# Ledger of designs, part 9: VHH binders against Mechanosensory abnormality protein 6 (mec-6)

Target 1, 343 residues: Mechanosensory abnormality protein 6 (mec-6), of Caenorhabditis elegans (o01811)
Amino acid sequence: DLNKRVYNHTPGPCRVLTDNYKGTAGMTYVESQKRVYITLGYGRAHDLKTKTGIAFYKTNRTDGRSQQEMYDLIEMTINWNGYEYKKEFIPTGIDSYSSSNGRVLLYVINAHPNHQCIHFFQIVESSKLNHRKAICDPSFSSLQDIAVVGPDRLFVTNMAAFGRGWAQILEFSLQTGQGAVYYYDGSKLSTAASSLIAPTGIGYDAKRRILYVGSMIRESIFAYKVAKDTTLELLYEMMLLTSPIGVFVESKTGDIWIAAHPVIHESAWHYTHPENQNIHSPSQILRIRIQEEGNSWVTTEPYANDGATISASSSVVFTDEQMLIGSSFGRLLHCDLTHSYIT

## First folded at step 20 (VHH)

Design S_35_52K (from R_35T31T with T52K)
Fold by ESMFold2 at other seeds, look of step 21:
Structure S_35_52K (fold): chain B 343 residues (1-343), chain A 121 residues (1-121)
Amino acid sequence: as target 1 above (343 residues)
Amino acid sequence: QVQLQESGGGLVQPGGSLRLSCAASGFTFSTYWMTWVRQAPGEGREWVSTIKQSGDEKYYADSVKGRFTIARDNVKNTLYLLMDSLKSDDTAVYYCARDRWTEGYEEFDYWGQGTQVTVSS
């Protein structure tokens, strides 16, 4: 829609947590630690100069830190344990598993064009990661996001058959359905859903056993029931009329938060020219509350920006009246929520 | 049969120290990760600390970092928790738990009856 205009608004006061990286693409909330982990440097996959890594934001605002320190990011140190491809690491999609014994595992998608893999980490000593293993498969052409359903058991989205270039552009224009959701059971990789049109963000509601998968081109969220044998049964489609990129599911309520690109042609220009500071993609955050499963839901829009403050929002986390917004090539935002999100 | 018996709890003033012990029997203690959890009245169980089977990796909840130290003696089949700089919000029943992670399960499966720690004058 060439006439679509984004009207800027926020859910409360917002601030920039970091501008120091070209991309803050993925985030996951670890409730047991009161931390949001953020992947940094996605722009390197698009030839931008940027440092890559993983950091966290501490969500507990009453832990005795000063006002200035409350918004600090803490960078993780990675012990690669001799992994030979560590220099080919561009972290993006991320999710976590917290065991009842206190171990926290992180699972991170590597978006490096020549080394697309899923990396398995354990958090140790507060701010260190121990690399455990990597899963790399020839079918990984355009990995986007990851949802964890158990220790070393996870779903990943692969957006397209072609990872970049004009072939990918043609693939999307034809809407041929070359995307997939893969499942890793701790030992073997399998296809959980196939023939998908540009799957992107993925989120899991563990309480209801529902997997939500965004489709960038269809501008929709698909809801799948996760069966006991981990097969996916399509329940319904929520048409958003905006391109979902990131999905976050609140564990308590089941509410679904979406980081979306409302103007898809501006998003396409931004991704082809990420170095051009005059080319922006509007950023939108939606919150969806299910009223009747499959039949009705209430959608609110806690955040929208024409791209001037944050361009190409790619991830969102909500916790403790706080919202974080990540972006594909730019800054990380934090907002306090002071407005109602329910009609 | 798996048995875990906690001891060493008691009354202590704020800023004080306690050493908890957990005697283990009925399983091969040295092959399992071990965990301390605690539970205040009317609340759910809170993870405190976990130690690897060899004792060379130790993990702590943010609320106890720098104040608590977990340790184990695989010869005596005993798990320890050294608690320093105790605060009133550390008041709870402390449980020793076996970590099923070494068997590929996502939860611990055995715990003892607990030992009461009360931080007040």
Scores: ipSAE 0.000, ipTM 0.172, lowest interface PAE 17.5, mean pLDDT 84
Fold by ESMFold2, look of step 20:
Structure S_35_52K (fold): chain B 343 residues (1-343), chain A 121 residues (1-121)
Amino acid sequence: as target 1 above (343 residues)
Amino acid sequence: QVQLQESGGGLVQPGGSLRLSCAASGFTFSTYWMTWVRQAPGEGREWVSTIKQSGDEKYYADSVKGRFTIARDNVKNTLYLLMDSLKSDDTAVYYCARDRWTEGYEEFDYWGQGTQVTVSS
């Protein structure tokens, strides 16, 4: 049995959209623009040398671009409007709000270890972002991801009480549940859920008013009903047996896409040594289709890789028969979906 | 009907000062963020400064920080830009713009006709 191999699979042909950044951690789809916005450079939060920024991918395949051009990323120019700490910007979690008249807002988590904030942007002039404000709070120690439920109304995950170092390691080892989901109502920040164990990815199903929150350590997705007053009621837990990092909810179907790390110790090793090109973490994408809320669901696996092609997948977007996969320290992938069991 | 009218531009020597005004009408001025933008001959538009509805948050482009001051008078419905230590690079048409931020995001939906500022010997 000399040729044992790790099983890798894809939903169709895949290609690298960019290798130019150490990290393509977060993504959001803006349907009104047919664009996926991608945050770039998360590796700088772990002392890797990389540019940071935000770019977009155009999903419309029939707009007259050539084969080569249709996979291009377009980098956004950020107008900081005098914001003093723009050099401390390491974008990661991202989400958007589109008004009925086509105006688009972006909300971006800054993962800088010493400047954990939520940045509010407006998309203007095709490829320009206007910075509107930053919300920084002493409780922000390890912000991970963001889900928007209305204009300037959003939930964010804070993974741990300690942002890094030995104290955070102890916190995870004891599983004390020091993570939280915070809610910003447009004016005031409040705690929406507390005592959570390593919350990570977060996604919102607006039609059903359900907020999905991943737990890295519990290897689960928690489903919360969002009440009219924006309080959260836990509905159920979906045990995945893999560590969810990113969550994407299809607006049309409510299907849940999850970027996950199936081998937690290899993921931990990769995050400890992101500069080492010989250290990889497997990357997995799950799709969950709810049959009966809380009672039954079907899980499929559109993508899996042993880490050689993409390591430590952190985000996923599905749209227009296309899937994009981001990673914490590495490349951005694009796949065409050709298998009927996942479309 | 929303109207924005800039004034106060003119010819000034390097190192001089000007105060631009923007008279607003046709909307509830005190509920909107307001912005100054400029456009030099043959150049693209450049954001200059933005002020919150209440006036308690002010933002400036790096090129003007420390030299320009934005202000507003919500009783007179007037936006101001106080420009000190003017340089030749500040030569441009200056526009005031209404910011639709009151809808939960920023978009400049109305612009004035602009006022010319020229800095030369």
Scores: ipSAE 0.000, ipTM 0.144, lowest interface PAE 16.2, mean pLDDT 83

Design S_65_12Y (from R_65E58T with F108Y)
Fold by ESMFold2 at other seeds, fold request of step 22:
Structure S_65_12Y (fold): chain B 343 residues (1-343), chain A 121 residues (1-121)
Amino acid sequence: as target 1 above (343 residues)
Amino acid sequence: QVQLQESGGGLVQPGGSLRLSCAASGFTFSSYWMSWVRQAPGEGREWVSTITQSGDETYYADSVEGRFTIARDNVKNTLYLLMDSLKSDDTAVYYCARDRWTEGYEEYDYWGQGTQVTVSS
């Protein structure tokens, strides 16, 4: 609906963690480290001038840091190990895999328009990554997000057959299903789901083995059962009536957090003119609690903004009574959740 | 030749404390993650703790978190495990292991001979 209005509200006090990058598009929570990793600089994929990189936020409030240090964002140094295309790295979708021995892997989508790849990193010190390899495939035209299901085993969403331009606009207008979910098994890439309409965010519930995939144009989340052989079985569709962009699944509860764009035409204008400060896209965060899989769920809205504070929310993480909101071209927001048991 | 030599094990009463050391030689100690791994009689090896090459991060198994502290001295090429509030379940041979993570491998390639820790009245 062209007459939709966004009524601003927050789940508690909020603050800007950074404005220094044109984009804070992707985030992943690494529970074993109590850190949220954030990808920086997505705007470079849309010709904005910005530094790119990866940083983290420490979620442990009781680790002895001072009040001013509690909200620090710490940038990672990448040892590229001679990788030729490091200057073309525009990180966006991100996920992780942890083991009990402290070893953590990060998996990051490169959103460069002409160099779409999945990058594999090892966390080797507090703020240092070692690049291990990259997977680049001709079918990668518009990679959006990534969900890890095991060591080097992952799903990625590819939003459209056409990566940009008028052909992509026509594809979306006609709701032509040219998007896909790809699966990488550690050695081979395969198609896990095809004919999808603008797949975006993706999140995995490891305990229930359910993969949630957003569809921007259908304004829905699709739920897939992940079989032991990692094939996908469609279970159901949750109609949201808002465009999901980012999906985060709480490991402890299975609750689903969604970064959404409630007014799709304003979102489209914002993506077309990311440098124009007068063109905003509303930002919305939904929380879905599954009561009965496939049959009933409760949806709440912990955050909404008309775009003045944060435009085009693209990712969300919730942990330790804290919520972080990333955006495609702008700032990273942090909120404390007052009475999170209700939200 | 890579050598790892543990010391500091012994008999201790429940609730007591003990400090293990692992002297490292034959390699650039400051370039590797290091771990402590233990093995009780008749059981498999159980990871205890890991420390990064500079020591800027430490990781612990749930069973020892809050009671054990891993540390390293890259000048002396020595790895330490400070064990506090010891319980009978901590009785095991404790091994020092070199982790290949900084080389890109998820494995241990060298182990010490082990040092026995026994917690009993």
Scores: ipSAE 0.614, ipTM 0.860, lowest interface PAE 1.6, mean pLDDT 87
Fold by ESMFold2 at other seeds, last read:
Structure S_65_12Y (fold): chain B 343 residues (1-343), chain A 121 residues (1-121)
Amino acid sequence: as target 1 above (343 residues)
Amino acid sequence: QVQLQESGGGLVQPGGSLRLSCAASGFTFSSYWMSWVRQAPGEGREWVSTITQSGDETYYADSVEGRFTIARDNVKNTLYLLMDSLKSDDTAVYYCARDRWTEGYEEYDYWGQGTQVTVSS
């Protein structure tokens, strides 16, 4: 709807954590480290000039750092261990697995148009990653996001048959259902769900064994039961009436946070002209609390912006009364949650 | 040949302090994560603390966080565990262990002989 309006609001005071990259597209929270890892530079996949990499934000507000240091991002150094295609690394979707005894694995989607892969990293120092391996497959045409269900066991969304351009726009307009969810079991890749319409964000509730998959074009979240053999059973569709791009599931509560584009035609125009700072796509963050699975949920809107402050919100993390918002081509925001309507 | 030699254990009163050491030889000490693991009588081994190869990050089990401090000296090839505010349930044999994480494996491949820590009135 061409008449849709976005009314700006925030959950509390907000600030820019970085404006130095064209894209802060993906984030994951590692509770054992009290860190949010952020992928940087997604805009390079859309021909923008930007540095790419991975950084983290420390969520502990009482660790003795100064007020200025509280909002610093720390960039990771990657030991590629001889990996041939490191120059083609454009990180976007990211998730983690906290193993035992301080060991943490990071899993990162490479969104490079000519080298779409899933990269496996180990966190080995405060600011250092060791690259373990990459999984690439000819079916990876438009990888969007990743959800980890165990060590080296993960689901990824592939949004469309065409990776970009007018053919992809036509595919979305016709709703042909060429998207998929793939599953990697630690050795082999398989199709977990097929014929999906523009799957995007993906998040896993480990306690309930429910996988949430966004559909940008259907403006909804699909909930799947993850069976013990990791097959997916569709439970229901949650209509959002906004295009979900990123999904974050709180581990303790099961609450679902969604980074969404409420005006899809403005999102499409923004993605076509990401270099033009006068072409905005509104950014929206939803929080969904499931009361009765499949039947009842409560939705609140902690953040909304017409695109002037942040366009094309693509990821969200909430922890310790803090919310971080990543975007496809732009800045990273941090907000304190102090307004009562979001509790 | 890889060797790990713990020392510094002993008998201490509740609330007391001890400093454990682990001398490492036969490998490039600064290339490995190192851990302390303890075992109480009649129980399995319990992870206590881990430190990264440069020492820039440390991790602790919830039962010891805030009371124990892991450290390393990569010049002397020595791992330390500074234990404060000791409780009776800290009584155990404490082992240092070499972690293969930087080699890509989630395992400990070498262990020391252990040093006894006893907290008793």
Scores: ipSAE 0.578, ipTM 0.844, lowest interface PAE 1.7, mean pLDDT 89
Fold by ESMFold2, last read:
Parts: sequence; C-alpha cells; structure tokens
Structure S_65_12Y (fold): chain B 343 residues (1-343), chain A 121 residues (1-121)
Amino acid sequence: as target 1 above (343 residues)
Amino acid sequence: QVQLQESGGGLVQPGGSLRLSCAASGFTFSSYWMSWVRQAPGEGREWVSTITQSGDETYYADSVEGRFTIARDNVKNTLYLLMDSLKSDDTAVYYCARDRWTEGYEEYDYWGQGTQVTVSS
C-alpha cells in the first residue's frame, strides 16, 4: 500500500447541502437558469439502499430567497411517458444543452448494472422533466460520464469492457486499454476513441472545440480536438499525478475543474465497500488554467480532504464564486470561494 | 383551428410602457409553452420571451431581461407581454407563438398576425 498523505484545506466556508442520498455523483450547470442539476443515488449501483433522482441547486444569491432557503435542493419530478424500465434508473453522469428560446435538454447516464443507457429529458416546468427516449447498447458496460456538443449530439465514456467483478479488477491490474469514448450523432452510435485506459470524467469546451477526457489509471487528462466531422484528434496529455473522476469546463474562461481521487488504492477499497463507514477515499478538486494550449498551464488545488468530510469526490461545479462537490456514495458539499490566491 | 390574435401595440415614447395581449383559441392553451418573437423592419425574427404552460418559469432574451415581463392567464386563454423602459431598438412587429416543447418538439407551429410596436420621439 502506498501511504500518500492528504492535507485538508478549503477555498472558504463550506457546508453540507445534503446527506440524504447515497451518492451525488454528477452535476451540470445551466447558466440560462442559474441552476446546478445534481444526480442522486449512485450508491444503488453498488447495492446501497438509497432513493435515486435528479435535483437542482439555485446559484443566484440575490433572487430574494431567505438565508435558510438559499441552500435548498429542489427535487425534479419525472414524467416517464410510459417508459417500461423507469424503476431501473440510477442517474450519474449528466450534461445539458440550452437553446436561445428557454428550452433546455438534460442528458443523463443510467448506471444501473442491468440497464445502462443514456436518457434524454426535457425540462418542461420549474421542477418537471419529460422523458423523451433512452439509448441502450450492449457495448455500454461501464458508462461513466457524458459531454454534450449539440442537440442530441454527445460523447460518453465507457471505462472498461467488464462492468464489475474479478474480470474488471484483472482488466485494470493489467492496464489493458479496453475503455472507449462513444459518440451519438442524433441517430447512430459510433466509437470516437478506443483502447483507452479507464476513461472517466469528460468535459467539452465549445468555444475551442476541445474535449477533455480523464484517465483514472493514467492519472491524466487527455485533450482532444473535435473536428468538424466530430472525429477526435489527440492534442496532448496533462499529467495530474491524481486520478480524475469528474471534469467541469467553465464556459466563460475555459478553465478546467477536476474532481479527483489522490490515493487510488483507498478509492478502490471505498468502491469495494461503500457501506463501511471506516473506509474513506480522499477528495481533491483541481483547477487548471490553460496559458498556452498544449504547452503550459497553471494548476491550483482549491479543495482537499482526507475523506472525513467528503469521500470520493466525483463531480465539481464552479459558478458565481461558489463551488459544489459531489461524491460517489455520499454527501453534496457547497463552498464559498473567499481565498482567491488558491483558486 | 388554432388561432392566435395579438393586440395592444402602438406608438410610445422612449422610456414608456406597453402591454401586449395574445388571445388564444382552438386548442388547450394551458398545455403549451408560449413565446413572444419580434421582427424589426428589414431583419429576421428575434426571440423575446417564453413562459411555461403553468407560468411557473419565464425566460427572456438578454436584450429585454429586466424590462419586459411575460405572463399568462389560463382561464382567459391569454398571453401577455408587459414592456417597460422601452427603447428605440424595441421597435418591431411582435408575434405570439405556440411552442411544441411539451409535445417533445423544438419548434413553433402556430403564429399570430403580429402587432406593431413603435418607439419614437
């Protein structure tokens, strides 16, 4: 066992937004609504008892709400439109697409072991979603995250050829390149990149047309140029020395935020025994500012925790001087960013 | 037959206010998102505002946010646009449009005839 030490720090005051779900794994920011949507209940994919669903956090601090209401989560009601497998829904990776006319689509990965799919939702009222369709494919064995590049056009990461068990452990131990990025063009699914080593988080910078894909085992972020025909060209690798799990790209600056697990063997134990309160995985948030594409970047660490406050950070959103951190099996954390030097 | 009829346009000085109305008939008004879209002389159509079927959410173009208010009355089947702090750039024909979003389509399928708003001093 490697015994890497994690020294706790925060970018400012933090609080728990919810402890009520076993997992707050994925998040997406919808700027037109000033909302962060959060997927709830990933722990059910690892046999934990929990409700699953989608909720949102309102980021506007000046909208007239009381101080108590400012930190509320609002759960979404889903109209499944008769979808047969609605009870097999474990949401995790999430992304959105907004039009100029108030319409917003949500795209959600279903991580249910027996029903891995991409679900397409429409936001039709303040807290209501209409389910439009699902894409399910036999190649979806370990879906992790999703990045939207247009209406119904998206990339997803599939981490490994085997979904769980000894075969997956062997796959990772041998560092076989059995992960992939798939592309859905609105009608057909195709392979956009193959032979990847444990791809995890994925984020898209629309202004620069760059897709960032984390590799848990390589401890790196790979940057791909997205060509006009949506083929991917590898540009470079950013070595992080920590395992990236979630990726968030700021639309305004192009800065890259990463939820990472700095001690991979503790992460592995946590995922194996998520019910065990004595087994934690440290949580880390990095911010990367690109100075020259492919040549130089500045990395800061706005948050780090040994796992006692939040274990196995899996997602991050930054907006309006606020940072939210989601976790694979536990609580959702909110921090104010008041220490500008370290952010 | 779906019918949308706008009214309430007119001539207003800069800084003034107007209220537009759109009377709807021939469909279940409370089942649809509704939008206002405007067209200035010699230009294409520009989205102005959208309201959900119950009215619990409203959305605005950046150019009008803070100055315009969209509202609906599902008993009278009427859509409104309350325009304050009008500027010369707001001069346009204003259309109400039925949005098919709740039916799963990203499109407007019916439009009114439009009402002229002119901001000039």
Scores: ipSAE 0.583, ipTM 0.841, lowest interface PAE 1.6, mean pLDDT 88
Fold by ESMFold2 at other seeds, fold request of step 22:
Structure S_65_12Y (fold): chain B 343 residues (1-343), chain A 121 residues (1-121)
Amino acid sequence: as target 1 above (343 residues)
Amino acid sequence: QVQLQESGGGLVQPGGSLRLSCAASGFTFSSYWMSWVRQAPGEGREWVSTITQSGDETYYADSVEGRFTIARDNVKNTLYLLMDSLKSDDTAVYYCARDRWTEGYEEYDYWGQGTQVTVSS
């Protein structure tokens, strides 16, 4: 009769940015634009009724907007350029590449059960995306997240051999290593790591050339060195004792932010009953700071919630003393951080 | 036939201002990003500023941000660069360039002949 408790804690004042979508699963920060892009509607992959799409939040607090406008989300219009399967679009994992001269690329995981793909977009106006292409491969069964390492060069996680249902539950219960990290080099897809146990969130530290990959079942983050030829060398494992789902790496500091599920049975129940508003899964955000003197690190917990305010946290972004938290089936949260967390 | 023609360059004292214009013809101007790119004597080309097809976003190189303003008039098919607080380092030939970004390419496909800007005491 074990009774696990999650004690609620915030890093400062928080607010709901939106509650209008069933899922705000993925986020990426585009520093050159001072925007966080958010994917909307992941719940449709679990048969919830919801609109899907992409929106952004403006992080610049001194741009002259009113207090009411400060927290607006702006929905993107997608020009699909005649793409046949545009109605089979359930965006989740997302990352970006800022090239030269104001040009920005967005790369988005499509989690639609019948159309698992990587979509390539160009940002062409303030609220407009042009679709360039999609990469769809038979090996894509449960794509989770994406990390961009250059223009059209990216890693993606594929969590399991089975995409959904009781077979996936059995696969995880047996702790089988049937997940993978795939690499796209701009023309060809290859396997960068195989036999992984439920890989989920993925993040890249460009300065150190380190790729961080979460393992939901091992409750760990694996750190890989990305070689010049883009092969991966496992460096170490950071045991978290909580299930990492999303990974965000600060470009300036290399600090690692993790959206995690601390209570396994509540997470599992929430994912099988996402329509039930009374079935919550706790949300946790960790921050890992790598020390200058070596490979030692400090882990702190800026946010924890028993699931009442936000369940199943799936993504996190930190910038400009602001933290955003996305969730698999629910609302998007924004928090201000107090100076006491910065030291 | 795509044509881009710059004008408005000249000699100016440090701290002065100039307004460059680029007249565009032979294409649907409002469908393209447009950029200013400059080239100083003996140096390679340096990106200065870019504006989206509707003008709803503008981007600037760090060296000119806060001093230069890019604008466009899609009725007159004209691109502008308002240059304030000019420094000797701004001396260059300034080119108007059409960006193929909205067509899916990271490249400039048409360039004007350039207009000389000289900042000297």
Scores: ipSAE 0.628, ipTM 0.865, lowest interface PAE 1.6, mean pLDDT 88

